# VH-VL binders against Imidazole glycerol phosphate synthase subunit HisH (hisH): the designs that were tried, part 32

Target 1, 208 residues: Imidazole glycerol phosphate synthase subunit HisH (hisH), of Pelagibacter ubique (q4fnt5)
Amino acid sequence: MNVTIVDYNSGNISSVINSFKEVAKDKVNIEVTSDLNKIRSSDKVVLPGQGSFKSCVDALNAINGLVETLNEFTVTNKKPLLGICVGLQMFADLGYEETETKGLGWISGKVSKIDNQNNKFKLPHIGWNEINIVKESKIFEGIKNKSHMYFVHSYEFIPDDKSVISATTDYSSNIVCSVEKENIFGTQFHPEKSDKLGLKIIENFLNL
Key: E = the ipSAE of ESMFold2; O = the ipSAE of OpenDDE; V2 = 0.75 times the mean of E and O plus 0.25 times the DockQ between their complexes.

## First folded at step 19 (VH-VL; framework fv_cemiplimab)

Design f4 (from z2 with heavy chain I58K, light chain S93Y; at its last look DockQ between E and O 0.73; V2 from the best seeds 0.00; counts 0 for: pae E 9.0 > 2, grease 19.1 > 18.9, SAP .53 > .496)
Fold by ESMFold2, look of step 19:
Structure f4 (fold): chain C 208 residues (1-208), chain A 125 residues (1-125), chain B 107 residues (1-107)
Amino acid sequence: as target 1 above (208 residues)
Amino acid sequence: EVQLLESGGVLVQPGGSLRLSCAASGFTFSNYYMSWVRQAPGKGLEWVSYISYSGSRKYFADSVKGRFTISRDNSKNTLYLQMNSLKGEDTAVYYCAREGWTFTGKWYYYAFDIWGQGTLVTVSS
Amino acid sequence: DIQMTQSPSSLSASVGDSITITCRASQSIRSYLNWYQQKPGKAPNLLIYAASSLQSGVPSRFSGSGSGTDFTLTIRTLQPEDFATYYCQQSYYTPFTFGPGTVVDFR
């Protein structure tokens, strides 16, 4: 089938492209584009983001019709979508990095700076940290609790509905590091940078 | 102090093999992609290979693909380059380089922010 | 692979001069361009990342500009330590290719 990695000036996405193509091999066609018709006809979409919340939202909005197309794909047609890092954060109603910025609003909540407890915890949260899988999850099939994933972020997504949370990580507090709501999947960590277990998560997403 | 120190460069015959080492100190080695970059005498810089944080993801320039392998031992803070089937055009100073991430307020950018002093590999009969 | 070119290949200048070096990519690399300085017998060192951001410890006489395919490095009020070879490098897509270098020689 066809899986589109949305290329909307979201930073350097070469690791995302390489990881998805490595897992997909000749079984899944990986398209890298912002072409709206290609996105509409995709079976699955990947929304990466390696920048500030505001920069990624602005870049997404700079492509006429893209947000509306993603809304149609995700909310109306309920097709699988994976958000990575800021891609997950943009699911929120509002983000507070740089300035208050309206997100996609797919999962009610907000994105706020991690509480560093008066500099007890360095920001950004960077490097390998373990995850706590907190509900049954299709993308975590074959992933053991307390597995390590790679993080680089200073802001966290705080959903209003706790039932969407599929994993957390401990850094100052219990930080949401994965969400799963129907067809909407998101990771705060970078599966494309998280070794074999990250590739397993990509594989699970492609096999949905 | 953040440092990278290469070793292992020697004279080898064509068709031979050689393993280079790079010792890292002063930073959390496992949090960085690492690269080898080479420079033939009188020539410019050529990227050779990189390796991901854990070592499971590797990429090579076409000029060395299939002949060179890259590895790391995060418990010893050491990067390696295994060079096989060496040719005259592999003669170069080989640098170990750290691929750093920087955030400019909007985007994350990659650059080789830390370099070793290099080790000379000479391939001749 | 993204091809990188530099102009000029060499340049003669005097202490106190202002010089400009250009770098061109074969396709858009947005702002994912780095500049390195290399003195004879030494390793390269990072001067500029993200096309225009100065690395810590780099003097303000260095500046970078450009986006897309065309980039410049400008050195104002050349100092004796600035006579070196300068390389641009794209960091947009693997492999992270270098330009061929520009030698800045003392006149």
Scores: ipSAE 0.011, ipTM 0.618, lowest interface PAE 9.0, mean pLDDT 90
Fold by OpenDDE, look of step 19:
Structure f4 (fold): chain C 208 residues (1-208), chain A 125 residues (1-125), chain B 107 residues (1-107)
Amino acid sequence: as target 1 above (208 residues)
Amino acid sequence: EVQLLESGGVLVQPGGSLRLSCAASGFTFSNYYMSWVRQAPGKGLEWVSYISYSGSRKYFADSVKGRFTISRDNSKNTLYLQMNSLKGEDTAVYYCAREGWTFTGKWYYYAFDIWGQGTLVTVSS
Amino acid sequence: DIQMTQSPSSLSASVGDSITITCRASQSIRSYLNWYQQKPGKAPNLLIYAASSLQSGVPSRFSGSGSGTDFTLTIRTLQPEDFATYYCQQSYYTPFTFGPGTVVDFR
């Protein structure tokens, strides 16, 4: 099995690469690339992103044919894709970080700044926080409700269809931190930075 | 005051073992990845290993993989480096370093923003 | 692994001079390049992160630029305390790798 971590200038991806390779070992081939043919031929894709929504979207669009390739992979061929942090956020129709920016539109919704209630809460939301699993998810097998995951974000994905929400976390408000729609999986938290339980989530994805 | 203090560096024979310690103070230790970086006498810097927040994830340079182990005790604010099967090539000053991070408004970047004074490990027959 | 190179390996300059050190990566590391200063017998100190961002407490005479594979560190109006070895380091891929260093001494 071939899994591609898309390297499209989405921030530091070292931890993502290392965590996936650690879980995969010799059972799964992990490819780190932006090569369209490799993405197209892969069995699963990981879409990381650690930065602003606009920066990540611009980075995707800077590589000719990448968005189209991802659309073919995810929407047309219905192959498993995992979005991490901004990778999840890019599933939306629109984001409002820096400026209004069009996302991939795979899951109807928007990305908006977290309401910090007049500085009562610091942004970005950084550190460990427990997740509330609100729906069964294939990637949450073996993960107990109220498990702690690691977060680094100032914006949140707000889906139009609430049925795609797999988990939420409490910070200022009830924030979506995981979604699942058919072959599409997303986490607002960073499983690659969430120690043992994060590795379990990665393992679950690789075993789909 | 943010500080890192290494200890444990001594003279050892080839094939021997040694454990280094790094005591952290002045910051929330468990909120940072920690690394070891070494420097052979008169040479440049070489990254050795890093460890995650709780210690569940570890990564090593190929030159030390299988021989060195990294660990941490967050209750003691201490980082460790267990070195086995030591070679002459492992002779170096060993630094512990904090992996700090900063958001520039666009991306998150990481750097070794805090270093200890280093501890000398000499491997010689 | 990503190979890092620096040029020159050493240079001599006078107080008040402006100098430039270059760092090159074997492949693109975007802007994930850090610069460190190390004085004899001391631990390295972070000067620049993200290729061009000045670390807190570092004098403004230090500046960094570049992206992709080519980077530069510039020191304007050299001061006596700037005598040191300077290292670049990529933080994009593991293993993290350092340049070989540039020794700056005073003429």
Scores: ipSAE 0.280, ipTM 0.783, lowest interface PAE 2.3, mean pLDDT 94
ESMFold2 (binder alone), look of step 19: mean pLDDT 92; pTM 0.946

Design f5 (from z2 with heavy chain S30R, light chain S31Y S93D; at its last look DockQ between E and O 0.61; V2 from the best seeds 0.00; counts 0 for: pae E 5.8 > 2, grease 20.7 > 18.9, SAP .529 > .496)
Fold by OpenDDE, look of step 19:
Structure f5 (fold): chain C 208 residues (1-208), chain A 125 residues (1-125), chain B 107 residues (1-107)
Amino acid sequence: as target 1 above (208 residues)
Amino acid sequence: EVQLLESGGVLVQPGGSLRLSCAASGFTFRNYYMSWVRQAPGKGLEWVSYISYSGSRIYFADSVKGRFTISRDNSKNTLYLQMNSLKGEDTAVYYCAREGWTFTGKWYYYAFDIWGQGTLVTVSS
Amino acid sequence: DIQMTQSPSSLSASVGDSITITCRASQSIRYYLNWYQQKPGKAPNLLIYAASSLQSGVPSRFSGSGSGTDFTLTIRTLQPEDFATYYCQQSYDTPFTFGPGTVVDFR
C-alpha cells in the first residue's frame, strides 16, 4: 500500500512525516511529494497544513495541477484522504482568514475565526483539550470519548451539514475538531502531536 | 518567570553512566517539546535529543543513539537525560532547551526560546 | 543531514559599525532558520526566528533575512554588549543542526 503525504510547502511537516513513518513501519510505503503521478497512483493521501487558510490554499494553487489531482483522487475516485489542521479547513467552500479565500469545496461550509468572547479566551487555541466524539468514525476506533488531543489553531471549520461532524471540542464554544464524509477524514487537532492516541488515529487511517 | 535549571553534571570515567535533570518552571511544561543541546569546551553547539509532550516521540543525534535516553516527568516538570557508555567526546556543557513556537501570520515556526544555564559533564580517565 | 556553514568564522568591528554574518544550508530549509547569541560562559539566547522575525526583547538593531539556503544576520550600530558568538540553526528537519558560529569581537 502506498500513502502520500502531500508536500506543497505548507510549513514544517516533519512531525507528520515522522509519525506516519513510525506507525507504518515496513507495512506501508510512505511517500512525501507533490508529484501528481505519485498522488494519483496512491492508495491514500494525507493533506497537512500548519499555516493560515489563505497561505495553504495559495500554496496548493502554486503547484500546477495539484488541486485538480486532489479532486480526482478524493471526489472522482473516492480514495481515502486525511486532512490535518488547515488541511481539514481547506475542505470548506470559503475561509475568512486574512481575506476571503476559496477552499476545495469538498464539504460545504466555511472557516471563520473563533469567537474569543472579547479576549476571554486566548487565541490561538494551543495545547491539550478533550474531544467529544459525537458520531462513530473509522479513525476513532479504540479512542475513548473525552480523550485529549493537541490543538494549534485560531479558526474553526463550520460545516453546513452537521452530520459530517465526528467530534467537537469545548473552547469558547463547541468547536468542530473532526469530520468524516465517505472517504474524506479531517482533524482540527494534530494527531501527529497527540502522543499514543494520536498515533492510534493515524494507524486507524492507514488500516482503512 | 520562565526558567530551566540543569543539574547532575560531574566528572565520570569513560564507560560510566550519568543522569542529568532539568527543572522547568513558569510555563505549562507538558505543552512543549524539550531538547538537550551540548557544547564541548571551546566548540560549537550540538543538538542531542528531543522528546515530545508526553514522551511518545523521541529522537537522538547519531552520535548518542543507543547510549543516551531522554525522558520526562510532567507531574514534576522535569526533563531527564540518561547517559550510558560515556566517552571522552561526550565532555560538554549540557543545556536543556524549550522548543518554543510562534505564528508569523502565515506559518508556525519553532526555536529554542528558553535555555538553562547548563551543567558540565566531564568524561576523563 | 542538513549541514550548516557560517561566514566569517570571526570578525572585528568598532562600536557604531554595521556587520553582517552569513549562514548557508546544504539544502533548502525554507524559512526555518534561527539565530542565537552566546556570550562567554553563558547560555545561548534566541535573537531571530523564522529567518527574519525578531524575538521579543531583542533590540531592533538586529535583523535577519534570507530563505532557502542563504541567510544573513545584520547588526546595525554595533554596541559594546554585542560582543559574542553568533550561531545559526535550522529547524526544518532532524537532526537539528547549528552553524559553526561567528565570533564578533571589538577592535
Scores: ipSAE 0.094, ipTM 0.731, lowest interface PAE 2.6, mean pLDDT 94
Fold by ESMFold2, look of step 19:
Structure f5 (fold): chain C 208 residues (1-208), chain A 125 residues (1-125), chain B 107 residues (1-107)
Amino acid sequence: as target 1 above (208 residues)
Amino acid sequence: EVQLLESGGVLVQPGGSLRLSCAASGFTFRNYYMSWVRQAPGKGLEWVSYISYSGSRIYFADSVKGRFTISRDNSKNTLYLQMNSLKGEDTAVYYCAREGWTFTGKWYYYAFDIWGQGTLVTVSS
Amino acid sequence: DIQMTQSPSSLSASVGDSITITCRASQSIRYYLNWYQQKPGKAPNLLIYAASSLQSGVPSRFSGSGSGTDFTLTIRTLQPEDFATYYCQQSYDTPFTFGPGTVVDFR
């Protein structure tokens, strides 16, 4: 099995690479690339993103044919894809970080700044926080409700269809921290930085 | 005020053991990976070990593997380095360091953004 | 393991000089390079991360450049407080390795 981590200059992805290789060992081939043919032939794709919504979208668009290839892989061929942090956020139609930016549009919704309630809550939301698993989920198999995951973000994904939400976290308000729609999986937290339980989520994704 | 304070550095005989401590304050300790970095007198910096948030992932430099153990107590905001089978080459100032995030204006990166003042370990007969 | 080298190992300079320190990795580390400054008797201090980004509070006379295997630290218009030892460090893969350091002495 071939799994591609998309390398589109989305910031520091070394933890993502190392965590996937640690879980994959000899059973799964992990490729780190933006090569369109390698992405098309992959069994699964990981879309990381660490930065602003606009910066990540611009970086994807800067690679000719990449967005179209990801659309084909994800929407047309319905192959498994995991978005991490801004990778999840880019599923939206629109993001409002820095400026209004068109997302991938795979899951209808928008990305807006977390309401910090007049600076009562610091942004970014950084560090360990509990997750509330709100539906049956393939990637949360063997993950206890109220487990802690690692977060770093100032913006939140607000999907139009609430049935896609697989987990939330409480920070200022009830924030979406995971979505699951058919073949599309996304986490706002960083499983690659969430220790043992984060590695379990990666394992569950690789075993789909 | 964000601060790291190492302690426990003393003179120890070869083959001996020593435990170093690093007290953290002014930040949420459990949110950060921690490292030990050492510097022999008149020499450069050498990374020794890191430990993940819960302590579930640990890595050592080859020079200390099998002899040193790293741990943390998140309820006491303290990082530890247990050093066994000490050799003369382990003589150094030992720093604890926080792996913090930094922001370029577009991207987040991790680097050692906070360092302790260091504690001197001397291994000599 | 990724080996890091620095050049020169030491240099002598005067206040007001412009200096350049180079760092080379044994394999591509993309942009995962940090620079630290260490003054005598003090702990290291982060200057530059991600090859070229200045840490908050670092004067603009410091700059970093490079990617892949070859990196530089440039200090323009040296000040008295800049006489120190400078280390590069890769954060691409464990073990995280430092360069051997470059001592910048005043003449």
Scores: ipSAE 0.092, ipTM 0.678, lowest interface PAE 5.8, mean pLDDT 90
ESMFold2 (binder alone), look of step 19: mean pLDDT 92; pTM 0.946

Design f6 (from j5 with heavy chain R98K, light chain T94W; at its last look DockQ between E and O 0.84; V2 from the best seeds 0.00; counts 0 for: pae E 7.8 > 2)
Fold by OpenDDE, look of step 19:
Structure f6 (fold): chain C 208 residues (1-208), chain A 125 residues (1-125), chain B 107 residues (1-107)
Amino acid sequence: as target 1 above (208 residues)
Amino acid sequence: EVQLLESGGVLVQPGGSLRLSCAASGFTFRNYYMSWVRQAPGKGLEWVSYISYSGSRKYFADSVKGRFTISRDNSKNTLYLQMNSLKGEDTAVYYCAKEGWTFTGKWYYYAFDIWGQGTLVTVSS
Amino acid sequence: DIQMTQSPSSLSASVGDSITITCRASQSIRSYLNWYQQKPGKAPNLLIYAASSLQSGVPSRFSGSGSGTDFTLTIRTLQPEDFATYYCQQSYDWPFTFGPGTVVDFR
């Protein structure tokens, strides 16, 4: 099995790479690339993102044919894809970080700044927080409700269809932290930064 | 006040063992990766090891793999470095360092934003 | 591993001078470059992160620039407390690696 971690200049993805390789061991071939043919031929794709919504989208668009390739992979061929942090956020129709930016539109919704209630809550949301699993998810197998995951973000994905929500976390409000729609999986938290339980989530994805 | 304080550095013979400690205060210890960085006398800085939040993931420089182990006790806000099979080339001041996160408006970046004052380990016959 | 180099290895300057130190990476590290200052017998202090962002509490006479493989640290109107060794460090990939350092001493 071939899994591609998309390297599209989305910041430091070394932790993602290391975690996936650690879980995969010799059972799964992990590729780190923006090569369109590699992505197209992969069995699974990981879409990381550690920046602003606009920066990540611009980075995707800077590589000719990448968005189209991802669309073919995810929408047309319906192969498993995992979005991490801004990778999840890019599923939306629109984001409002820096400026209104068009997302991938795979899951209807928007990305908006977390309401910090007049600085009552510090942004970005950084650190460990409990997740509320609200729906059964393939990537949450073996994960207990109220498990702690690691977060680094100031914006949240707000889906139009609430049925795609797999988990939420409490910070200022009830924030979506995981979604699942058919072959599309997304986490607002960083499984690669969430120790054993995060690695379990990665394992679950690799075993789909 | 944010602070890191190393201890345990002493003179040891080649082949010996030593455990260093780093006491952290002034920040949420469990929310940060921690690293050891060493500096041989009159030389530059060399990363040695880092450990994840709960200690589930550990990484080492090639020069210390198989000989050094890293651990942490989040309940005590303490980082440890167990050094076995010590060599002369391991002689150095050992610093514990906190990995900092910073957002510049576009991307998140890493840096060692907090350092201890270091503890000297001398390996000599 | 990513190798880091610095130039010069040492330089002499006077108070009030403007100096520039260069750092080069063996491969592109984008903007994941940090600068540290170290005085004799002391631990390193973070000066610049993300190639050009000034760490809180650091005087504005310090500035960083560059991206990809080539980076520079500039100190304007050098002060007596600025005589020290400066290290660049890449945070793009593990293992994190440091440059060999540049010693700035008094002329």
Scores: ipSAE 0.036, ipTM 0.666, lowest interface PAE 3.5, mean pLDDT 93
Fold by ESMFold2, look of step 19:
Structure f6 (fold): chain C 208 residues (1-208), chain A 125 residues (1-125), chain B 107 residues (1-107)
Amino acid sequence: as target 1 above (208 residues)
Amino acid sequence: EVQLLESGGVLVQPGGSLRLSCAASGFTFRNYYMSWVRQAPGKGLEWVSYISYSGSRKYFADSVKGRFTISRDNSKNTLYLQMNSLKGEDTAVYYCAKEGWTFTGKWYYYAFDIWGQGTLVTVSS
Amino acid sequence: DIQMTQSPSSLSASVGDSITITCRASQSIRSYLNWYQQKPGKAPNLLIYAASSLQSGVPSRFSGSGSGTDFTLTIRTLQPEDFATYYCQQSYDWPFTFGPGTVVDFR
């Protein structure tokens, strides 16, 4: 089995690479590339992203044919894809970080600044926080409700269809921290930085 | 307000063992990866070891693998380095360092933003 | 491991001089390069992160540049407090390796 971590200049992805390789061991081949043919032939894809929504979308669009290839992989061929942090956010129709930016449109919704309740809550939301698992989820198998995951973000994904929400976290309001729609999985937290429980989520994704 | 204070550095014989401590204050200790970095007298900086937020992932330089152990107690805001089978080449000032991150408006970047004062370990017959 | 080199290994300069220190990585580290200053008998402190971004409180006479494998630290109008050792360090991949250092001595 071949799993591709998309390398499109989405920030430092070393932790993602190391964590996936640690879980994969000898059983799964982990490729790190933006090569379109490698992505097309993959069994699963990981779309990481750190930083701003606009910067990640711009970086994705700067690679000719990449968005179209990801659309084909994800929407047309319905192969498993995991978005991490801004990778999840880019599922949206629109993001409002810096400027209004069109996302991938795979899960209808928008990305907006976390409501910090007139500066009562610091942004970014950073550090360990508990998650509330709100539906049966393939990637949360063996993960207890209220487990802690590592967060660093100032913007949140707000899906139009609430049934896609698989987990939330409380930081000022009830923030979506995981979505699951058919073959599309996303986490706002960083499983690659969430120690052993994060590795369990990666394992669950690889075992799909 | 943010402070790191190392302790435990002493003279020890080759083959001996030693435990270093680093007391942290002024920040949420459990939210940060921590490192040990050493500097032999008159020499440059050498990264030694790195530990994840909960302590479940640990990384070591090749020069110390199998001999050194890193740990943390998040309830006491304390980082530890257990040093076994010490050699003359382990003689150094040992610093504890906090991994911080910054956002440049586009990407997150990591650096050792806070360092302790260091503690001297001397390995000599 | 990503090997880091620095040039020169030492440098003599006078107050008011402008100096340049070069750091090279054995493979591309994009912009994941930090610079530290260390004064004798003291712990290092962070000067520059992300190749070119100044840490809070660092004087504007310090600047960094470069990407990929080649990086430069420049100190304009050298001050007495700038006589120190300077280290580059990559934060791209484990283990996070340091350059060997550049000693900037008073002439």
Scores: ipSAE 0.022, ipTM 0.632, lowest interface PAE 7.8, mean pLDDT 90
ESMFold2 (binder alone), look of step 19: mean pLDDT 91; pTM 0.930

